# VHH binders against A disintegrin and metalloproteinase with thrombospondin motifs 9 (ADAMTS9): the designs that were tried, part 9

Target 1, 201 residues: A disintegrin and metalloproteinase with thrombospondin motifs 9 (ADAMTS9), of Homo sapiens (Human) (q9p2n4r1735to1935)
Amino acid sequence: LPQNCKEVKRLKGASEDGEYFLMIRGKLLKIFCAGMHSDHPKEYVTLVHGDSENFSEVYGHRLHNPTECPYNGSRRDDCQCRKDYTAAGFSSFQKIRIDLTSMQIITTDLQFARTSEGHPVPFATAGDCYSAAKCPQGRFSINLYGTGLSLTESARWISQGNYAVSDIKKSPDGTRVVGKCGGYCGKCTPSSGTGLEVRVL
Key: E = the ipSAE of ESMFold2; O = the ipSAE of OpenDDE; V2 = 0.75 times the mean of E and O plus 0.25 times the DockQ between their complexes.

## First folded at step 4 (VHH)

Design e15 (from b8w with Q100I Y101T; framework vhh_6fv0_2; at its last look DockQ between E and O 0.15; V2 from the best seeds 0.00; counts 0 for: pae E 8.8 > 2, placed apart)
Fold by ESMFold2, look of step 5:
Structure e15 (fold): chain B 201 residues (1-201), chain A 122 residues (1-122)
Amino acid sequence: as target 1 above (201 residues)
Amino acid sequence: QVQLQESGGGLVQPGGSLRLSCAASGFTFSSYAMYWVRQAPEKGLEWVSTISDSGGSTYYKDSVKGRFTVSRDNAKNTLYLQMNSLKPEDAAQYYCAKDITWDSSGYWEDYRGQGTQVTVSS
């Protein structure tokens, strides 16, 4: 059985982008092969729960009073805010790229992402420039249910920036992660030391 | 290195006026929003006002609206706070502060001056 998309071309004579079953770590995994007309096809995982459950956000509102965390940290569109954070953006994901050698999600590949607002935001990241009182508003969501993959326990996030803070919640089975991240200004991203490692279920 | 120097504080009677100034250097002043913040005895830092980089938008704590006016002169790299109808509760150490952005380093405390004292008494 093929172990990557390049091998799919060689062993099956396939030349079309699409879903193929690959043998990965001794188990079958459904992989979307992109760029099959070239000699450098890329491997993607199609997210069963789609872009409504898989997104990354840099929140665009900034408090007029950055020393407070109003509304006990809840988000309100009628806040006393400036909507002027130029790094703001929102990206949602239908597929994510995976490096099958390292079993790492490549968070910066946005080929199958849609940026509906502002700047593109990498997978599994979030941020804002909302408050210096550790009041994160930026959100990300990961839902791997149905993909045949789960995150390993090694995945961890770091906070970067001034007054940066993150609140990360991971499901016990490794298929679901949600986060709230921000600062003045701040973001969260998977640690470069651990990456965003997955295993085949 | 950001440098901010507040001046213009002093002693006034209730109902009096003061004009605070903040001289800025070490950064492109016209590119950043600026803040006035104050600290009264045994209180934390309290936000007073914000002014946009161009000076086109101003924001005030409710208790000072209509009495205080923030302004800036981008040609002189100077921020101002005109304080009218001063009350005893306005007595505090007043600081100006530079806005923090994604590209900023350090903490908010690194982007404010040493302050100037405002005292209101009869």
Scores: ipSAE 0.013, ipTM 0.434, lowest interface PAE 8.8, mean pLDDT 88
Fold by ESMFold2-Fast, scan of step 4:
Structure e15 (fold): chain B 201 residues (1-201), chain A 122 residues (1-122)
Amino acid sequence: as target 1 above (201 residues)
Amino acid sequence: QVQLQESGGGLVQPGGSLRLSCAASGFTFSSYAMYWVRQAPEKGLEWVSTISDSGGSTYYKDSVKGRFTVSRDNAKNTLYLQMNSLKPEDAAQYYCAKDITWDSSGYWEDYRGQGTQVTVSS
């Protein structure tokens, strides 16, 4: 059985982009092969829960007076905002890129992402700007259920920025992760940089 | 409001069996994956099993595969864990847990019950 998309081309004579079964770490997984007409096809994981449960947000409601909004841990859309925050955006994901050699999701590969607001936001990333101090407003959502993969127990996020906080919740099996990131121009990103380590479930 | 109530724990001898139940209310049970997790003395919380919203897919911690079976009855809003060939290392407080969801205010929902105690001794 092929172990990557290049072997799908070589062993099965396939030239069309699509879903193929690959043997990965002793398990048969369904992988989307893209760029099959080229010499460098790429592996992607199709997210069965799609856009509604796989998204990244940099909250775009930059407050005029961040110290005047009550701090209660929730969004304050009733507070005045500028809406001029250049890094603001919302991206949702149907498929995510996987590096089968390192077993990492490449969070910056946005080939199968839809950016519905502002600027593209990488997978597993969130932030905000000019929210109340220690009151994160940016969100990310990961749902790998049905893919045969989960995040490793060692998966971590780094909080960066002024008064930055992150509040991250993982499901017990590592298939589901949600995060709130931000708090006065804060953000959170995977600790490995652009990669998220996964394991076969 | 969301509530999860476990039952069925108790004392058994090594090699014995128990069936745990989790009664769910306050949410659309058939729309969410469910989990069994456990916490033994001096250990952290550990994942035991996952079941999909339909019950069509199940996953298990390696050490319980072949011995434990998770199932659900969506008409009764009930989750089950059949535990066979119990070992001393299976002794723990067992909890059921609901899948994580975002609410309309921007908070996530994550509910775990009070648990049911499983003890394995002669």
Scores: ipSAE 0.176, ipTM 0.623, lowest interface PAE 5.7, mean pLDDT 83
Fold by OpenDDE, look of step 5:
Structure e15 (fold): chain B 201 residues (1-201), chain A 122 residues (1-122)
Amino acid sequence: as target 1 above (201 residues)
Amino acid sequence: QVQLQESGGGLVQPGGSLRLSCAASGFTFSSYAMYWVRQAPEKGLEWVSTISDSGGSTYYKDSVKGRFTVSRDNAKNTLYLQMNSLKPEDAAQYYCAKDITWDSSGYWEDYRGQGTQVTVSS
């Protein structure tokens, strides 16, 4: 059985993009092969839950008073704030790219992402410029349930920026991750050292 | 095109004072909140102060509260930062900014000038 999309081409003579079953770490997984007409096809994982639970957001509101965390940290778009954060955006994901060699999700690949607002935001990334008072409003959500994959224990996030704060929660099985990130201005992103490594369930 | 030009930096002893200025052009100055940010050697860009568009509201980093005062003259398109009781840890390149953001690589991006150097040394 093929272990990557390039092998699918070689073994099956396939040239069309689509879902294929690959042998990954001893198990059959359904992988979407993109660019099968080329010499360098890429592997993607179709997210069962799609956009609703796989998204990344850079929140666009900035408090007039950056030293406060109003409403007990809860988001209110009618806040005493500016709504002009240029880096703001919302991206949702139907598929995510995976490097089958390293078993890492390539978060910056947005080929199958939809940006509904503002600027595109990488997978598993969130941020804002809401407040300097530990009041993160940016969100990201990951749901790998049904894909046959889960994040490893080594998967971690780093906070970047001024007054950056992150609250990230991962399910015990590693299939679900939600995060709130922000600062003035701040973000969270998967660590470049560990990456967003996944394992086969 | 947005242009900002900082001035007023220099060398002062601890406890000394400086007054920074920022000349703004290329946008309706009076319609925007303005920011002071600074970058010390081997450190990242950090927020120092914010002043509202009208100048009616001012906000400060905790470490500079009571020592720094931000103000603006909208008729002159000029932003100011009065820095009193300067400390060695205040030494940095100071920038005025129309906005604060970050790029996908994690670097701060804003509309700022070339900055003005503040050095605090005995």
Scores: ipSAE 0.407, ipTM 0.768, lowest interface PAE 1.1, mean pLDDT 92
ESMFold2 (binder alone), look of step 5: mean pLDDT 79; pTM 0.797

Design e16 (from b8w with Q100L Y101G; framework vhh_6fv0_2)
Fold by ESMFold2-Fast, scan of step 4:
Structure e16 (fold): chain B 201 residues (1-201), chain A 122 residues (1-122)
Amino acid sequence: as target 1 above (201 residues)
Amino acid sequence: QVQLQESGGGLVQPGGSLRLSCAASGFTFSSYAMYWVRQAPEKGLEWVSTISDSGGSTYYKDSVKGRFTVSRDNAKNTLYLQMNSLKPEDAAQYYCAKDLGWDSSGYWEDYRGQGTQVTVSS
């Protein structure tokens, strides 16, 4: 069995983008191969839980008056807040790019992302911009269940911003991660040193 | 409020068997994947097993494959871990945990119980 999309093309004579069975670290996994008409096809993991469980958000509500929309750790969708932060956005993911050599998710590959509000937000990233320090409002959600992959213990996030806070919860098997990040235009992103490393379940 | 209560631990001889149970309440049990995790003295928390919401898919830590079997009874809101051929290295506090989810407030983390102690005589 092929070990990457280039081998699918070479060994099976396949030229169509689609799902293929690859032998990854001793396990047979379904990987979506894109760009199969080129010499550099790309590997993607299809996320079976889709939009509701795989999304990234930079929450752009800005307080007109601190009392109009209090952010004591709680999110408000009914506030009369400004939504004028230019980096604000919401992206949901049907597939995410994987580097099979390093076994890391390439969070900035948005080929199969849908941005339904504002600006595109990378996978596993969240943030906000609002007037209260240390009161995060941005959210991200990862669900790798059904993919045959999970995040490793080495998957880390860094907080960016003088008053940034990150609260990240990972399921015991690493298939599910939720993050709440922000605090006065703060954000969290995967660590550049480890990225989002995955392992075969 | 989510509540998880483990039971079934105890002292067992090497090669022996134990069946752990986890009684769940405060959420729609049949809608969530469930996990078994363990923590031995002086060691970090280790993932042991995962079972899907329907029970149709199961996953295991490499060192327990073939010896442990996870199962669930959605009608009884109960999760089980059958442990066979127990080894000294399996001695730990065992916890069940609920999968992460988004509630009506827009955020909910996983929840684990108080645990049940498994000891294997040296």
Scores: ipSAE 0.011, ipTM 0.470, lowest interface PAE 8.6, mean pLDDT 82

Design e2 (framework vhh_6fv0_2)
Fold by ESMFold2-Fast, scan of step 4:
Structure e2 (fold): chain B 201 residues (1-201), chain A 120 residues (1-120)
Amino acid sequence: as target 1 above (201 residues)
Amino acid sequence: QVQLQESGGGLVQPGGSLRLSCAASGFTFSSYAMYWVRQAPEKGLEWVSTISDSGGSTYYKDSVKGRFTVSRDNAKNTLYLQMNSLKPEDAAQYYCAKDQYWGESWEDYRGQGTQVTVSS
């Protein structure tokens, strides 16, 4: 019956944050409604595989052998307390914001993100600095399995930065995406116009 | 508050030169990589150059490589872009930007920009 969290409030009289079943594009999906005590509740998708499979990284260390790529396991483990690049970070996600009108993931909503190192990094974003030309070290991971949603075939990423490259692998059903992004100093983000549009499985 | 102020733009003929400057305040300038980005009329924002926090590493868009040189003076909190052999395709509003990998765009914390026009 209800198609969004505002209708959950209006049609069911619910005022508590939590999981609700919504009718989205003809299918019942489990959606987390946040801010239910306000006039502007927000829709989030709970990620079944959580933190281990849903994360974004800007890698901030120089490689052990930074003069050419590829190198065998050259990421540095010797400076756990400090990063070489001050803008580095790692964020993991238990829930992600969805715009039910456009059917797009809002990658910058970090309400249910945990930043365990450095600075917050948006969903589906990765990058690096000081790595090596055409040698991406930043990573992101997306796993929508069990949510009833998948990324569309049009989901794309834009790489920025000289000598920057991206290596992005998407599962055939669109529920799993892993990316490596970067170079000397580079980043990849979802493209404008295609963004992270999702479809109901 | 992060503030960036660009200057040095102007009108130049093809083959001419301009030097852009960006005065930075409100953050520890020497701790951040800096960017030059540009936007031509009816086009999107385009990355031009990056310089590392120390100035030891520089990166350029392929179409400007060999013509543009980015540099910085950390004692003066100032970023520079020396533009030589300017082409009509280089005409744009030029912005300096702090390295912000966090949030909605990595060109965040850009200044108001300085206009570069290239015409005969």
Scores: ipSAE 0.005, ipTM 0.172, lowest interface PAE 13.5, mean pLDDT 80

Design e21 (from b8w with Y107S E109Y; framework vhh_6fv0_2)
Fold by ESMFold2-Fast, scan of step 4:
Structure e21 (fold): chain B 201 residues (1-201), chain A 122 residues (1-122)
Amino acid sequence: as target 1 above (201 residues)
Amino acid sequence: QVQLQESGGGLVQPGGSLRLSCAASGFTFSSYAMYWVRQAPEKGLEWVSTISDSGGSTYYKDSVKGRFTVSRDNAKNTLYLQMNSLKPEDAAQYYCAKDQYWDSSGSWYDYRGQGTQVTVSS
C-alpha cells in the first residue's frame, strides 16, 4: 500500500487528483492527493464535518474608546463599533494540508479554504481588533471527527499582542478544539508556528 | 434538558469483562458525539473514549486501546462501552458525557449522571 501521494503515482500509476487510501503509521487513511499531474503531489485531509465546524476568524468590529470589556464580553450587532480593521477576515475549510513526514497540519495552506469575508485566516488561528484589552472576540473551530486523526495532547496555542487573551477548549480525544482569541488587537496561533501536530488513531 | 443515566458497573477480577450502558434523553442524541470519562478515587477526571454522532468514528485513550470498544444505538438513544481484559488501573466511577463545544467556561463535555462504579479486585 502507498504511504504518500508520490507513491500513489509510482506504485499505482495514478495521475488524477482525488481520494486515495494510504498506509500511514500502520493505519489505512483516506487522503486527498492534489497536483498528481506534477512531480510534487500534496496530501490533504478531507474534513468530514466541513466548513461549518472548521473555520478561523479575525473579528473586525472595533469599539469607540473602550475603557473595559463591554457587554459582559459578548459580541453585539448594535455595538458602538468601527468596522475599519483591514486585517479582519473569515476562512472556512473543506480540506487541510498534512505533512506526512512530520505529521503536522500545515495551517497556512489555504488551497481548499474559502475566505467569505475580508482577508484569509490560517487554520487554527483567531484574533480581533475589538480595541478592548483582554476582551477576546475572534473564534476558530477544529473538528477532525471522521478523519482518522486527532491533535496530540501536546498541541498548544500562544497569544500574540500586549493585551491578548486566548481561551482554548480542547476535547480530551484531541478531535475537537475551539478557540476564542484576541484582546485589544490580539490573536492566537499554534505554538509551533505554522504546524499543528496530529496522530493516527 | 440533558439527562444521562449510566449502568453496568460492578466488581470483577483482573482479566474480566463488563459492559457499560448510558441512556440519554433531553436532546437529539444522534446529532452529538458522545464520550466515556472516568474518575478514580482521589484522581482527576480522565477521558476514555469518543464516538462520533453517526458511530462511524471511534477514539480511545492509549491505555485502553484493543481492550475497550465504544458503540451506540441511535434508535435507542443508548451509548455502550464494552470493557475486556480489565486491569486494577481501570477501577473508577465511569460517566458518559455529551459534547458541548461552544458552551461553558470550563468543561468541554456535559456529564450529569451519577456514573457507574467499576471495581477490579487484586
Scores: ipSAE 0.007, ipTM 0.330, lowest interface PAE 8.8, mean pLDDT 84

Design e23 (from b8w with W108L E109D D110Y; framework vhh_6fv0_2)
Fold by ESMFold2-Fast, scan of step 4:
Structure e23 (fold): chain B 201 residues (1-201), chain A 122 residues (1-122)
Amino acid sequence: as target 1 above (201 residues)
Amino acid sequence: QVQLQESGGGLVQPGGSLRLSCAASGFTFSSYAMYWVRQAPEKGLEWVSTISDSGGSTYYKDSVKGRFTVSRDNAKNTLYLQMNSLKPEDAAQYYCAKDQYWDSSGYLDYYRGQGTQVTVSS
């Protein structure tokens, strides 16, 4: 019956953060309600495949003045690389924020993200400063399988930066997306037109 | 404001050695990675070596590995390139460089000095 975490508080008398069943677009989904002691609780989706398959990276190992994409775009430990790119980072996600009115993932909500290296990186975002034109090295991974949600067909990414390239692969059901983004010093982010919109499976 | 002055180039026979120096001023030298880049006649600018701000990390173009050694003296604001076993292919104008800017597209521009000429002939 409740359709959001505020209704969980009002209709069920619940006051503790935790998983609750909500009726969303005609389906019963498990949603994590955070901030339940406040007047403005927030909805999060727990990622069944956890942070090993839900992460965002800005790759910080920059090659010095390469003229071509070295190693056929493969990363190597023995690279002649700078590690001084200040925007470099790696963030992994246990839960992601959802706006139940718009049915969009709020990629910049890092409440349940862990940044294990460098600068925090939003969900569904990747980039690099690889120092090789059109050689994307940053990665992101999305796995919504088991959440009851999938990305819509309109989910798209935009590449930003001179010589930036993105290689983004999406499963037919929209539950799995892997992106490789960057090229010299580029990034990819969800399209501002559709954002990261989800639908109920 | 930023100034880089190279010296130490000259004529040398194949197999010979030269030590290049670069005097830096107008910026906090110890806070910047520094580069050696070179340009041969009718060729583009070629990266040779990088040294981190502390001097703790050094990187080299594959063709000069084992022959060239970059170093720095942060107290004297000076960058060095020791060149051993010089080959005719090493003949070029050598420039000391630092990052000038990174734009929103990730373009890395080098601020470099006038350069010092290295000629290798028998």
Scores: ipSAE 0.000, ipTM 0.133, lowest interface PAE 14.0, mean pLDDT 83

Design e3 (framework vhh_6fv0_2)
Fold by ESMFold2-Fast, scan of step 4:
Structure e3 (fold): chain B 201 residues (1-201), chain A 120 residues (1-120)
Amino acid sequence: as target 1 above (201 residues)
Amino acid sequence: QVQLQESGGGLVQPGGSLRLSCAASGFTFSSYAMYWVRQAPEKGLEWVSTISDSGGSTYYKDSVKGRFTVSRDNAKNTLYLQMNSLKPEDAAQYYCAKDQYWPEGWEDYRGQGTQVTVSS
């Protein structure tokens, strides 16, 4: 059994983008191979729960009532923070890039992301701008259930910014992670930068 | 109000077996994945097993694979963990936990736990 998309081309003679079964760390996983007509095909994980549960947000508005923080406070859509704050946006993910050598999700590969508001936001990233001090409004959601993968127990996030606060909840098996990040003008990102470590379930 | 009540723990010798149960109420049990987690004295929480909402998919911590089996009865709102070939390193307080989705709640849902002691 092939172990990556390049081997799918070599061992099976496949040249079309699509889902293929690969042997990864002793498990048979379904991987989407993209760029199969090139010499450098890329591996992506199709997210079973799709873009409704796999998204990243940098919240770009002020709160209606900032005293009702943390996240069950009211949001407002009638007032933008700043038009020059280039990080504000919302991206949702149908597939995410995986590096099979390092077993990391490449959070900045947005090939199968849809940005519905503002600027693209990497996977597993959230933040806000001028929302309210110590009242994080940015959110991210990760749902790897059904992919055969989970985040490792060592997966961590770092927070940065003015009055920044982060609250990150991870399911016991690492398939589900939600975060709220920010707290005036702040964000959280994976501690390894653009990579997010995964393991085979 | 989410309620989880674990039972079935006890004292067992190495190589012995125990079956843990978790009675769930206050939510639509059949709509959520469930977890078993454990905490040994003076240590952090450790994931043990996951079972999907239908029971069709199960996952295990490497050190318990082949020894532990998770199952559920959605008609009875009950989660189970069959533990065979118990080792001293399995001694811990065992908790069942409900999958939590955002933004519905930010509270961690687990019961009071049931103590498993493995003595030689």
Scores: ipSAE 0.006, ipTM 0.309, lowest interface PAE 10.6, mean pLDDT 84

Design e32 (from b8w with S52D D53S; framework vhh_6fv0_2)
Fold by ESMFold2-Fast, scan of step 4:
Structure e32 (fold): chain B 201 residues (1-201), chain A 122 residues (1-122)
Amino acid sequence: as target 1 above (201 residues)
Amino acid sequence: QVQLQESGGGLVQPGGSLRLSCAASGFTFSSYAMYWVRQAPEKGLEWVSTIDSSGGSTYYKDSVKGRFTVSRDNAKNTLYLQMNSLKPEDAAQYYCAKDQYWDSSGYWEDYRGQGTQVTVSS
């Protein structure tokens, strides 16, 4: 049984992009092979819950002159980000890139992402523009359910910014993660920068 | 008000069987994945099993594969865990847990029941 998309080409004579079953760490998983007409096909995981539950946001709105977190942290805004803040955006994901050698999701591969607002935002990343300090407004959502994969127990996020905070919740099996990140142009990203380690369920 | 109520625990001998139930109320049960987690004395919570909202996909901790079966009855708002060939290492307080969600106001809450105790005689 093939273990990656290059072996799918070699062992099965396949040349078309599509879903293939690969043997990964002793388990048969469905992997989308892209670039099958090239020498360097890429592996992607199709997200069963699609872009409605797999998204990253840098929240593009703020309150006018807040000094602390109002409204019990509830999402409220009265103006847009300043024009000199260009990181605001919303990206949703139908498929995510996986490196089968390291078993990491490559968060910056946006080939199957749709950016519906502003600038592209990597997978598993959230933040905001100027808002009350320690009042996070950006959100990310990960749902690996049905993929045969979960995040490892070691998966971590770092907050970036002088007044940034992150509130991150993981399901017990690691298939579902939601994050609320930001505070005074703060953000959160995976601790490795661009990679999220996964394991087979 | 989300409520989860576990039952079916008890004392069994090694090799015995138990069927746990979790009665759910206060949310649309058929819309959420559900989990079984357990906590042995002086240990942290460990994940045991997952079942999707429809019951079509299930996942298990490696040490319980082939011995435990998770299922659900969406018409009765009830989650089950059939435990066969029980081992002393399976002794723990067992909890059912609801998948996590943000509400419309941005409030985030994890829901877990009070648990049911499983004791395996040594």
Scores: ipSAE 0.026, ipTM 0.528, lowest interface PAE 7.7, mean pLDDT 85

Design e33 (from b8w with S52Y D53S; framework vhh_6fv0_2)
Fold by ESMFold2-Fast, scan of step 4:
Structure e33 (fold): chain B 201 residues (1-201), chain A 122 residues (1-122)
Amino acid sequence: as target 1 above (201 residues)
Amino acid sequence: QVQLQESGGGLVQPGGSLRLSCAASGFTFSSYAMYWVRQAPEKGLEWVSTIYSSGGSTYYKDSVKGRFTVSRDNAKNTLYLQMNSLKPEDAAQYYCAKDQYWDSSGYWEDYRGQGTQVTVSS
C-alpha cells in the first residue's frame, strides 16, 4: 500500500486528485491527494464535520473602552464597537494539509479553507483586538472525529499580545479542541508557529 | 441539565475484572462521542478510551489495548467500560466524559461525571 500521494502516482498509476487509502504509521487512512498532475502532490485530511466544527476566527468587534468584559464574555450585536481591525477574519476548513513525514498539520495551508469574513485565518488560530483585558472573543474549533487522527499530548498553544489570554479545551483523546483567544489585543497560535502535531488514533 | 453518573468501581486483585457504567441524562446521548478518562493519585488526567456515536468506532490508550473494551447502549443512555486483566497501574478514579460543544452564547463547558474508584490490591 502507498504511504504518500507520490507513491499513489507511482504504485497505482493514479493521476487524478481525490481520496486514496494510504498506510500511515501502520494504519490505513483516507487521504485526499491534491496536485496529482504535478511532481509534488500534497496530502490533505478531509474533515467529517467540516465548516461547522473546524474554523478559525479573529474577532473584529473592538470596544471603544476595553476596561470591562462585556456581557460576561458573551457576544452582543448591539455593542458600541469599532469594526476596523485589519486582521479580523473568519475561515472554515473542509480539508487540512498534513506533512506525513513529520506528522504535522500545516496550519497555514488554506487551499481548502473558505474565508467568509475579512482576512484568512490559519487553522487552530484565533484572536481579537481591543476587547476588554482578559476577555478573549476570538474562537477556533478543531474536530478530527472520523479522520483516524488526533492531536498529540505535546500539542500546545502560545498566547501573544499584552493582556492576551487563552482558554483552550482539549478532549481526552485529542480529537476535539476549542479555543477562546485574545483579550485586549492578542491571539493564540500553535506553539511551533505553523505546525500542529498529530498521531494516528 | 447534563448529568453523568459513574458506577461499578471497587477493589479487585491483580488479574481481576470490573465493569464500569456511566448513566447519562440531559442531552441526546446517541449524538455524542463519549470518553473514559482516569486519574491516579498524584497524576494528571489520562485518556483511556473513546467510543464514537457513528459507526461504533472505538479507540484505546496503548497500555489498556486488549484488556479493556468500551461499549454503549444508546437506548439506555449508558456507557460501559469492561476492564479485564487489571494491573496495579490501572488503579485510579475513573470518569466518563461527554464530547465538548460550544453553546449559542460562545461559552464552552466540559461535562465529566463524579467518578468511580478502582483499586487494585497487590
Scores: ipSAE 0.006, ipTM 0.462, lowest interface PAE 9.0, mean pLDDT 82

